# VHH binders against HTH-type transcriptional repressor CarH (carH): the designs that were tried, part 25

Target 1, 299 residues: HTH-type transcriptional repressor CarH (carH), of Myxococcus xanthus (q50900)
Amino acid sequence: MAERTYRINIAAELAGVRVELIRAWERRYGVLTPRRTPAGYRAYTDRDVAVLKQLKRLTDEGVAISEAAKLLPQLMEGLEAEVAGRGASQDARPHAETWRESMLAATQAYDQPRVSDVLDEVLAALPPLKAFDEVLAPLLCDVGERWESGTLTVAQEHLVSQMVRARLVSLLHAAPLGRHRHGVLACFPEEEHEMGLLGAALRLRHLGVRVTLLGQRVPAEDLGRAVLALRPDFVGLSTVASRSAEDFEDTLTRLRQALPRGLPVWVGGAAARSHQAVCERLAVHVFQGEEDWDRLAGT
Key: E = the ipSAE of ESMFold2; O = the ipSAE of OpenDDE; V2 = 0.75 times the mean of E and O plus 0.25 times the DockQ between their complexes.

## First folded at step 9 (VHH)

Design x5 (framework vhh_7xy4_2; at its last look DockQ between E and O 0.60; V2 from the best seeds 0.00; counts 0 for: pae E 2.2 > 2)
Fold by OpenDDE, look of step 9:
Structure x5 (fold): chain B 299 residues (1-299), chain A 122 residues (1-122)
Amino acid sequence: as target 1 above (299 residues)
Amino acid sequence: QLQLVESGGGLVQPGGSLRLSCAASGFTFSSYAMAWVRQPHGKGLEYIADISGKGGKTYYSDSVEGRFTISRDNAKNTLYLQMNSLKPEDTAMYYCARDKYYWYRGSGMDSKGQGTQVTVSS
């Protein structure tokens, strides 16, 4: 898989470093050697961004950039060792499953403190996106399935969902603000499941996208007003709950009509994929996979 | 290394049936939702169906609902797609994909196999 790369402006934002400073650091100290795109633009990797973050940290601590640059290889080795050690760390998969099982068991026992403790462990051990992808989202999906099957009560579902939500909101708060591209994210008017939307927001924030999150059950007209006021680069809509093709089309038509012509509209979620043909007819993009994150981010 | 290997494709007459299989390796199979997608010649990728990690939930596209059945055997690390009442419009390269919960539940793929060709023709 092609390594994810960022333009300098995005890298700058992700690292919290001014573009001019990045260029200066590259030129003066050779701390980064970003690849260039066929078009000649610098392409920064996650590693590059990590380097920039480290340099920023050190300089913020009062270390001269020249000294920070000298320390960088050692720091990166440590980080890479930590990442490799964390990467060579045993299949976080077993850990992810263990964490999910633990939280599920705690949920069944109405043991909120235990759920909280396990969440803390997860977030201490995993980066935010990984935590979401490998632990939190799967947990909630499992919880949802169990609720639907009657093996979990509504109270149990609420217990764990609210806790996870709170953590996600915190992660969003801590995520980069984004500045170069702006997306408005909302659930369908009748959609109550916002966790997917939160996850999408988190992902986009980490891609340097400015996100206005409107949340669950956003009426089409209100979305339209917000979009007119905010003038985003795109709208992302989440729809999880299953619905008929007809209902889906009616809703999406209403949404599309409420939004400016030519504005890119994306839909994600389980329900969205099932109605791809409807989306295509309405010139709405259906989120399909990993590659679409870059499309959303404009990278 | 993550591997997905599709099999079971072939030529079938309209109204016929096929069963596709996908052998998964290199990851904890039961921990991931899985999906089938297809790509007709000259067209984009189309979602077909997905199934949760534990197999408790399945979803289908409008185009295949009622005709196709997605299932999995986690003990065998295998994903299946039973295709009944096949139509010429079902002709495509079929891929199994590992699905992620990007937008909650099976909402996006991060990897897919090499594919198996399904051709429905008289």
Scores: ipSAE 0.732, ipTM 0.890, lowest interface PAE 0.6, mean pLDDT 90
Fold by ESMFold2, look of step 9:
Structure x5 (fold): chain B 299 residues (1-299), chain A 122 residues (1-122)
Amino acid sequence: as target 1 above (299 residues)
Amino acid sequence: QLQLVESGGGLVQPGGSLRLSCAASGFTFSSYAMAWVRQPHGKGLEYIADISGKGGKTYYSDSVEGRFTISRDNAKNTLYLQMNSLKPEDTAMYYCARDKYYWYRGSGMDSKGQGTQVTVSS
């Protein structure tokens, strides 16, 4: 039951923070309350070291220490949840299929408590991004295909999609606030499908990007006004619904014209890849793979 | 350990047909969307087609729509690309890729195989 503890010089080495700075942060901002040993010196726990690492990360990113200290309780909750989930999910892939199957069966039976219980299990066992990638998004796609084929009703689709959406919103609220780079994310005009945008926002937040999320059906003129006010580093657009090349080009032309020519514009979603030659002609980047996250995040 | 192994490339004449295969291992195949991408010599990667994890949705680049057909056999962990009416412009290294749901429905490649060469010429 005894916690592993360290003296201040070892805690400093582990966290990459000078001893003098640890003492200053402790005195001025109250970010640590280390216990004293019977021998009279301060004892820092593994949790204290994690706190120091988070403060170091934020201040290296340019966040004032007073502001970083205010963010700390939320960041520590997320870190502890991730550690617990990672330790419990060393073999998540066979379990992910089981979770998806359980939620589908519960959805077919209109068993909302069971869907909720399985979602809670997923979020306890997996980090947020893994939960989205391996369970939530594939489930929503499967449910959508079953609805289109007539295997599920619209009511069944709504039941599961509304519950998953609520959990994605909760994950976004709990995600780190990015401070380094700023992206404005929106769906194409007339695009109602927001799950891809929410997933992209969640991932960018976990990469340290500040995200202004505008949501679905954003007219090009309104996006342009927002961009002028916000002065972001990039715009990310989601386009999922199938569109003819003509309709896609007309819409993307209006969007491009509403945005500054030097501002990077990215499009993601299945429709964007289908019409990538149009995107290239209009100087719009098409999101194609995992390496593009680094380009968006500036890492 | 994730592996994607493409096969079926070769030399064909314009107007000909070719079928590519990709054997997948080291992950739950049916849980992921899959894609084909290609790279002509000296050029960047070009998206060709993708298919949802269960196979119910397919998407194609404008450059191949109507000529190419993507399919998968989840029992065999195998992805296919049927290429008809081949043109010299289709000459490229073709790669099998695993997609993630980054922008929904397999809209972000996260892994790629070593490729198989397709050459279309007289």
Scores: ipSAE 0.527, ipTM 0.808, lowest interface PAE 2.2, mean pLDDT 83
ESMFold2 (binder alone), look of step 9: mean pLDDT 83; pTM 0.847

Design x6 (from u1 with G55R K65E; framework vhh_7xy4_2; at its last look DockQ between E and O 0.57; V2 from the best seeds 0.00; counts 0 for: pae O 2.3 > 2, grease 24.3 > 24.2)
Fold by ESMFold2, look of step 9:
Structure x6 (fold): chain B 299 residues (1-299), chain A 121 residues (1-121)
Amino acid sequence: as target 1 above (299 residues)
Amino acid sequence: QLQLVESGGGLVQPGGSLRLSCAASGFTFSSYAMAWVRQPHGKGLEYIADISGKRGSTYYSDSVEGRFTISRDNAKNTLYLQMNSLKPEDTAMYYCARDKYYWYRGGMDSKGQGTQVTVSS
């Protein structure tokens, strides 16, 4: 998207430098080369405003403008790093769609270093839960849809999903462990899609819940054995892939039967919502939205 | 600042049709999945359908599949629900909701005030 720019009078106001002086500095010292708009006006960027502010600071300290201009290259290298850091910490939400678009474009070009750079920027700018909610999960959903439709290849899908998964796992390792309530989290039997489960685990840990994460493709009988040993306060199950109502009911029946009758069982994911009536008949809670996190966490 | 405003509810006879609309503002509409949920009197929220932001992929609950159609117009920031072959059990308050990516894609973070649909003979 287009970089924010200013006409000279606005740049002057932002930097605290008179218009005449900006033009003199451009002409005599070459400290700025502003771009031109299609309409022919000179456009000053946020970087240009930062240059003007630094020149004002140095001249206010008694540095001659000619000497201040010589110092600009090093000052601007440090300022660019600092501005990138400040911008990342303050402007994260409007930037989320830009990050997703950048990663998608890089994925289409097989540009793994660029995907990595954008992921690093996201994680530096956003708390883990916001990074997941606003950037990572929406991107993976978009990529998955493009893969299913044939608009992206398997290799492109794997390139971005593998990199996102690695970063999500790192976020989980850094998350609070929690101890006041214990959940066992697993995917449905034969469910290979793990990202929903990892996102739920991340959020529950930040709510203070201890999470035992069993991962993909956990057979009902094995889940039952784990629950008997661990004695959790609840079980959370992820079910993303489409299933017929009959397959879903057969599978959920097996899961319910393997688990203690009074133990709360929650299911999340698209298939759970699609088959909500089945869940209701089997006394399994369907995750509906934001308000359910407190119920699940026991707060 | 996020607003979701539903309209189009009303009284209709069994077998009839109704079209709900939801005007969305305060967020980048095309970047989010959207959903319809309903609440029958004295019962909890029931998921109806959702639709992805850009590609328009849809999911439906078993109770409405084949009868209801969710759609969106990203240029107008509007979500729609076409309801056909209405039954008395479809009587509920209908809410437009923005989907969050809880459990990957399975939970709303915001919903509107709702529009009442009553199917009665």
Scores: ipSAE 0.598, ipTM 0.845, lowest interface PAE 1.6, mean pLDDT 84
Fold by OpenDDE, look of step 9:
Structure x6 (fold): chain B 299 residues (1-299), chain A 121 residues (1-121)
Amino acid sequence: as target 1 above (299 residues)
Amino acid sequence: QLQLVESGGGLVQPGGSLRLSCAASGFTFSSYAMAWVRQPHGKGLEYIADISGKRGSTYYSDSVEGRFTISRDNAKNTLYLQMNSLKPEDTAMYYCARDKYYWYRGGMDSKGQGTQVTVSS
């Protein structure tokens, strides 16, 4: 099948990049070498459009175009690998799965250097959000499940979790600062699992939201004081650990009471989803998925 | 292309049972947690059950705990929801959803077209 091609105007529209900018990028950085039609017009492929999207994303994140251009090959390799993995026979393990398995195996062997190496590979190959969504979060989920089932020790869980945490913190540090909307993110007072919250922070940062991250086990009263001081646009709460409906309601009630009336409060995590009716009763938003990111971001 | 296709819905009397199925394609099924969500007419989306990718860990909402069972067959790329002791309140459009691991199994990124479940006498 003939590869679909686009004129520069269409490519620009698809990528959300001005035509002049595309031309500039091509000229200055050689990031694209579009084919020419017999009539002499540039013909951009889906791959080209993907490149433009990546460059736009990076530049929107405040990365200098020169630096973005340098990062592009690595990003594209990741994309291509993903595409190739989709096309490969039903039996080919996607790279993400291979990475996770490698890290799990290394974790079981207490091979911290190997875990680190694989993490480096993942972060070199994938954009931050993709790395989190496709590799890190699933890894942590698997690690948690294995720990619960007794197939991983606490030490093994800590080994890999701490390493992933460090990488997430690094990714957060490198993420855009956010300007338009401000969210305070915290775990429930008794919640120790913060990785999901870190992931949420990362996503929000990349959506241009300013994030104040308070982390795990934040007392309700302290959260209230912080929110009064910071005056955020919303509060995001994470609750992962399973709890009774009663305990959940008590905790969430306390949290809601500690926060200003009218302030939007969001809650995410497995426990939150399990107790949606309680959340609704307390006028707390339950994070449902992809569509709610835009709501959180105010876009 | 990612596809989720629900089936098995229908009309059932209170106290009855249904089994929903979801056929997944276009992604590595076993690598993702899957969820069932439902939307009653005029109401918001509700998560009711989810299951992890490889280990089969399950979670249920308070509203369906003890009555519904989520399961999956990774070899068949299929998600199931066994619904027992159905109530009129269970009337809704039911969707299977792929779950990203935001907040540890808290992020739906895709859902099917849905299958209607109606519980009525």
Scores: ipSAE 0.204, ipTM 0.631, lowest interface PAE 2.3, mean pLDDT 86
ESMFold2 (binder alone), look of step 9: mean pLDDT 83; pTM 0.853

Design x8 (from w6 with K100R; framework vhh_7xy4_2; at its last look DockQ between E and O 0.65; V2 from the best seeds 0.00; counts 0 for: pae E 3.6 > 2)
Fold by OpenDDE, look of step 9:
Structure x8 (fold): chain B 299 residues (1-299), chain A 121 residues (1-121)
Amino acid sequence: as target 1 above (299 residues)
Amino acid sequence: QLQLVESGGGLVQPGGSLRLSCAASGFTFSSYAMAWVRQPHGKGLEYIADISGKGGKTYYSDSVEGRFTISRDNAKNTLYLQMNSLKPEDTAMYYCARDRYYWYRGGMDSKGQGTQVTVSS
């Protein structure tokens, strides 16, 4: 799989470093050697962004960039070693699974502090999107399934879900604000599952998209009013709960009617994907995969 | 490196059954939802079914619900699709895909090379 890459503008935003400074650092100190796209554009990796963040941190601390550049390999090795060392001492199980199991066990024990501690560990160890993909989202999915099966109580589910949500919101706050494209994101009017939407928001933010997040249970009319006021480039809707094709169509029709004609509407989630034909009839885009992120981002 | 390898496709008569398998490697299999998608010749990619990382939750497209069953064995890093009551319209290249939890299992980030399923009398 092609390593995720960012354009310089996005890398700059992610790292909190001006584009000009990035170019200067590259030119003067050779701290980064970004790959170039076939079109000749610099493509920065997550690693590159991490490097930029470290340089920024050091320079913000008053370290001369020349010195920071010299320290960077050691810092990166330390970071990699810390990530690797933490990986070596734990059981043959992937760290992500270990974290999830730990949090689940803590949840079962109503040990909120332990859940919090593990979350802190996860977020310290993993980039935001990776944390979401490999730990937080799978955990919540598992928690939901266990609740549905009766192996977790409502209280237990709430305990961990609220904590994870708070962390996701924090990650969103820390994400780049986005400037080039604006999306309004909301759940279906009756949809309570917000985790997927939060994840989508997080991903879009990291793609440089400005996101207005309206959250769960957004009435169609209210969404319409918001969209009229905000004039976004697109609307993204999340729908997870299973419903009949007819009910889905009715709801989506209402939503489409509440929104300006010609405004791109995207729908994601299990329910949307299950009813793809309905979406197509209503000229609503169904989010399918990786390529659609670029479409949403306008890149 | 992430790898998904589909198998089990073939020619089957209408009303027949097939079981597809997908061997996954290069990632923590149980951490990711997985999906089956298909592409009929000359048509776009169509979602079929998905299953959560732990296998406790499944979703199906309207076109296959009641006929197909998605399952997984995390110990074997294998995804399955049991296809019953096959129809000619089910003829397609079938792909297993790693699904993501964006939008709550709304997006695929990778798929295999595919296995051809042909339903014909």
Scores: ipSAE 0.821, ipTM 0.920, lowest interface PAE 0.5, mean pLDDT 90
Fold by ESMFold2, look of step 9:
Order: sequence, then C-alpha cells, then structure tokens
Structure x8 (fold): chain B 299 residues (1-299), chain A 121 residues (1-121)
Amino acid sequence: as target 1 above (299 residues)
Amino acid sequence: QLQLVESGGGLVQPGGSLRLSCAASGFTFSSYAMAWVRQPHGKGLEYIADISGKGGKTYYSDSVEGRFTISRDNAKNTLYLQMNSLKPEDTAMYYCARDRYYWYRGGMDSKGQGTQVTVSS
C-alpha cells in the first residue's frame, strides 16, 4: 500500500506540537522536507511525525531547539533501525502467534487468570494499534469461528471477548481525545458485533480525530437525533451480520434519510462490502482498506 | 518481507471460467483473513470476496455471488478465486489482499501486483 501521510494539523496533534511551531522549525532549522500533494498541501509521513516527537522530547527536557536539531540525525538513525527491525518481523513475529496460541489454550481450559496474564504481556510489549491488529483482532476472529463450528462454547467465547473488550475500552480511554474533525461511530440497528467499531474508534483517535462512540444497535431515529445535536464532520457505521441486499438497502436508506444531506457517511464491515453497489447508490462511502483512513479523517 | 503474487489471469470468452491463485509469503498466512479485489479500467477498487483465516467463513459482493468461489490452502500459503460464468463486466485487474480487522474484516492493508482478466467475444 502507499505510505501513509498526514496534513499538518494531524501531524501536529500526533506529535504534540503546535502547527505554528512545526512551520517555524521547518523554516528555521530545515529538519523536515515534507512533500506536496497534487493539490499543493504539505504531506507529513510517519517518519516526519517521529522527528517532531523527538524534537518535542528534547525541548521539553530543556535542550535548545538548535542543539536538538544537531542531535536528531543520530537519534533518528537508531530509531529507524529499531523500527525497521520491528517492522520487518512484526507480521511474522513468533511472539504474536505464541501469545494467540497461549490465550486460545487458556480459553479452552476456562483459565481466565492465564488469559489476563497473557493479555497484559501483549499490551506491555506492543503499541495499542499493533496489539489490536496483530493479536487481539485475529484472536477474536479465530474464537468466533471456533464458536460457530462448535469447537468452543458460548462461555469460552465470552470469557475471551469480555477480557479483550475491557482492555480495548481502556486503550480508548488512554488514547488522544482528538481535536481534528469529529466522527460519530455506531453499529447498524440490531447489529451487536461491536469489536470492529471499537478498533476503528481506536485508530481514528490515534489519527487525531475526535470520536463520539454510540456502540451497538443504534436505531436510525436515535442516530439522527444525536447527529443533529453533535454536528459531526462524518458518521461511521458498522455492519457485520449477513443481510440480503433488500434488507441492507432498506436499513441503509432509513439511516441515510435520518441524516443531513451532504453529511459524509461511511460504512464498514463484511456486510457493507458485500453490498457495495447499494452503498454507492445511496452516496455512502464503503471502507475498503488502509488507504481510506486519510479520506475518513480528512487528511 | 510480506509478498502477495497473483497468477492465473488471461483472455476468456463470456460464459467461461478461470481460476486465480495468490502465493503468500512473509507472514503467518493462516492467521489472517484474505480478500480478492478488482479494478476495472479507469475505475476504483471493487471488493469481490473474502475468507477467514481458518477458511470457515466467506463473504461475496453482490456482483459475483453465486458465480465466484473464494478458497484457501493454508498448507501451501495460497489463496484462490474460482470464477465461473464470466461476463464482460468482470474484465479487470484482480488483486489478492490481506484483510485487516479495523472494522472486523472491514479493511485491507496490503495487495499484490495483480493479474489481468479480460472477458471478450
């Protein structure tokens, strides 16, 4: 996929540095050379955000910005080597698979303390988004499949999902509150599968977006009332359970009609992708993958 | 290094069949959901189908339901797409992709270089 980039407002929030200071540092010290989008806006990469974080750390420690700029090349060389090493092995990490296997075995044995211990190890070792992507979400998917096939009981599935949900809520509380764009996130009416919505909320918060999370089974009328009161920049909807095209269209039509014309509406989840043509006819964006985060967050 | 390599595309007549393959490496294949997407000329990416890591759960777009079948062989680290009853509107570049859990299989984070499928008389 393409390298993720951010506009200056998002880069500022991610790094904890005011936009005016970023511009001053660029102009005076030349520490960043962000590229331009076709529309002419500056685009900041994840590396650019890391540079800003290091400059903020050093200046918060009392280092003059001119001196921090001199120290930056060696600090970034070490960080880039460490990140590259971690990034090169993250998807093939023996630890992620080992953690998932340990939690699954503990779940099969109804060993809640062991599940908790392994989950604590994961969250101590990995950043929140990597923990979700590489361990938590794959585990929940595997557990759900085993439940549907009869290999795990409802009690075993709930043991794991309740533990994971509690930790995901904690990660959301610790995430940045967000001051750029406002999204209202909800599941479709009668949709009870919320873990994907929580993962989307977590990622949006880490992109600097303010999120109002309404959760499961939000009726269209109630969503409409919330949106009128909150005046968000977009609505994000989740739908996982399989639906006929007719049922999906009826439900999405009711949701679209309850929301202001012109308000961007996004939908994600397996059912949404199955009915992509319906979403397009109703002027609803379907979340397709990593590249859509910039569009959703307004960057 | 994560790599996805598609193959099996080609020129077929309407009503014909093709089977696409995708060789995966650089990650634990069986731990991830996988998807097929396509890009008709001059258009954006269109979701086609996805399959869970264990292979027990599949989803299809309305445009291909009943005609296409997604499958995987975790021992060979290979994803497949069996395409039957092909139509001219199926003409596109086809990509396999690793599916992400951002929205419980609502997002993709990587795709291959693609294989061309052309359906014409």
Scores: ipSAE 0.345, ipTM 0.718, lowest interface PAE 3.6, mean pLDDT 82
ESMFold2 (binder alone), look of step 9: mean pLDDT 83; pTM 0.859

## First folded at step 10 (VHH; framework vhh_7xy4_2)

Design y2 (from x4 with S52T; at its last look DockQ between E and O 0.58; V2 from the best seeds 0.66)
Fold by OpenDDE, look of step 10:
Structure y2 (fold): chain B 299 residues (1-299), chain A 121 residues (1-121)
Amino acid sequence: as target 1 above (299 residues)
Amino acid sequence: QLQLVESGGGLVQPGGSLRLSCAASGFDFSSYAMSWVRQPHGKGLEYIADITGKGGKTYYSDSVKGRFTISRDNAKNTLYLQMNSLKPEDTAMYYCARDKYYWYRGGMDSKGQGTQVTVSS
């Protein structure tokens, strides 16, 4: 599998380091030697991003960059040893579960740096979609349930959710640009759960679909205006929160009315599935599974 | 290899009850949401219920709400569907499916071979 690479802007964002600083570090201290794309652009690997993060950490701690650069080999060896040691610990638990548990524990301890470190490890180890499917989405789902049950505080939920969101957004930015088909994605007007939508966006981008992501709580009228301006091939809507069939129908009717006639509208999420009959009456497609990705992609 | 094996289907009279089971293997069961879907003869696939990976949240279609209960035992890698107050319209092939969290539990990526449920007097 081709090693995942990032442009400098994405690497900068992932590492929390300014592009200019990255260039300076490379030039002055030779801390990274990124590969070049055929077009001549720097291509940073997950390893490179990890290096940048370490340098940032050290410099944030007051270590001079010149000294940090000297320490980098030792730090990387430690990281590799830790990764290798963690790989050698036959603890039968899938790495995904271990990562989730680690992040959850860190979240409970309000240890944001530890959450960040584990996220970096996940994203270094797994391709974007796999990271989403096996680690990030399950984590957020669990975090949400724990918050609802009172085992996590709002602050704890926000701490980890915002961090994961930031990573997902970065993955979206790094994803291939769509070429042929364009979708506008949004949550229902009152829907606050954006994670599923972000995942859908990520999947579509990897299928070669151009995606305009509007995010959570998008009013119907605003969606309509955006769609008129953008003229997408389809609209994708996410709805998670449980609603009555009547409320769902009212909302979906409003959304359908705000959109051009004949434009394909897709709805995904638990609420959409629950009210499939309503969707059918309104000529809205309910996302069901793998076959629908191809339909959305036009393949 | 991912495997989903449904069981517990059969013939039942209207008003009767059945409990379906789905044995899952080949993947981290607790990391995935699971769903039950059904397909009546000559009709399309219908979603009926789903449950989160940890089992903290459940969702039901309007057609089965109040009658069916989805649950899971992650220690046993098993998904369940308790079906009460069965109606003739519930007659279908029932499948357990693995869901991913696209759209926040919006889509299945695999399903079993199914178990037939027939509700008839």
Scores: ipSAE 0.813, ipTM 0.912, lowest interface PAE 0.6, mean pLDDT 90
Fold by ESMFold2, look of step 10:
Structure y2 (fold): chain B 299 residues (1-299), chain A 121 residues (1-121)
Amino acid sequence: as target 1 above (299 residues)
Amino acid sequence: QLQLVESGGGLVQPGGSLRLSCAASGFDFSSYAMSWVRQPHGKGLEYIADITGKGGKTYYSDSVKGRFTISRDNAKNTLYLQMNSLKPEDTAMYYCARDKYYWYRGGMDSKGQGTQVTVSS
């Protein structure tokens, strides 16, 4: 179906960019190739307006237009995937429960090819964050509970969790690189639950944060050495498994001591919320909910 | 579309008990972890408990362990909080929340309007 288009003066108003600047950017940097209508005027799509907005944002932040044009392909690849997925998400969202049920049934039957096919279908239909939030994470939690209760075996749980992990890693490799604020993400020492950390990394990348992902079981001294070398804007730590207040405080104290005193440290996961008072005493931020994403990302 | 409606609050003496309920609608209740959080007057939100989607695992804040019990009835789309041995410091607005899988059960994306619990002589 024909895409909505705008004349240059409307595109300029929508993007907040002067008409003469749009013409200069088109001519000199090749960032737009608008088609001509039968009436002979330039026709700008919603994608073209999004390009103009990104160029304005970057140049307002002090990036030279020549450098902004170099960054644009990566930024637009992520944005185009999100825009396409918004339309597909509207059409496909009622199927999230069906996808989860199909993967669960395939898991019960040890049908790894079927799990793979359903995962591919999900990721073709939904943008990464919606796929994670609506399908992948709920499924993993359900499977974990069924394993704990004995209605799934460890082999069944591993079959699906390993496939989902592989897809999350692939999504991270494809996610926007991030040019704003640098975070180092790791699990607590002795913490094996990586899936929450991977989900947080994916979301931060889509908020424009550069993420260095260290993964599971990072000792406090090694984290300190990494932070010294990388000089990030913050550290994000995942702690999911239940811990006594005593063990949590001991561990967090070692982590805090290994890190620069002024460096923001965030903890996420159920164990962090359980021990909120300990985090406050140690000047560590506890992730509580959706409003904290902007604080963590520095936006 | 999503609705979370808390009830069961009120005035109670120290040492007393209350049971809070939360009626949930507009989403697949059994697929999501749910939590209770509270907000004392003029202070920030404090997490108190959460429960996994199928109810197999529960977590509690240090401040309420041994006194409060979270539970759910997935057939009725209802979340509960049994509060025993209430103390004046438990006075707060109590909210039912759905956890989005931030940090794997570490963050709410929605909460109701709350129900007031007041513990006073």
Scores: ipSAE 0.561, ipTM 0.817, lowest interface PAE 1.7, mean pLDDT 84
ESMFold2 (binder alone), look of step 10: mean pLDDT 84; pTM 0.860

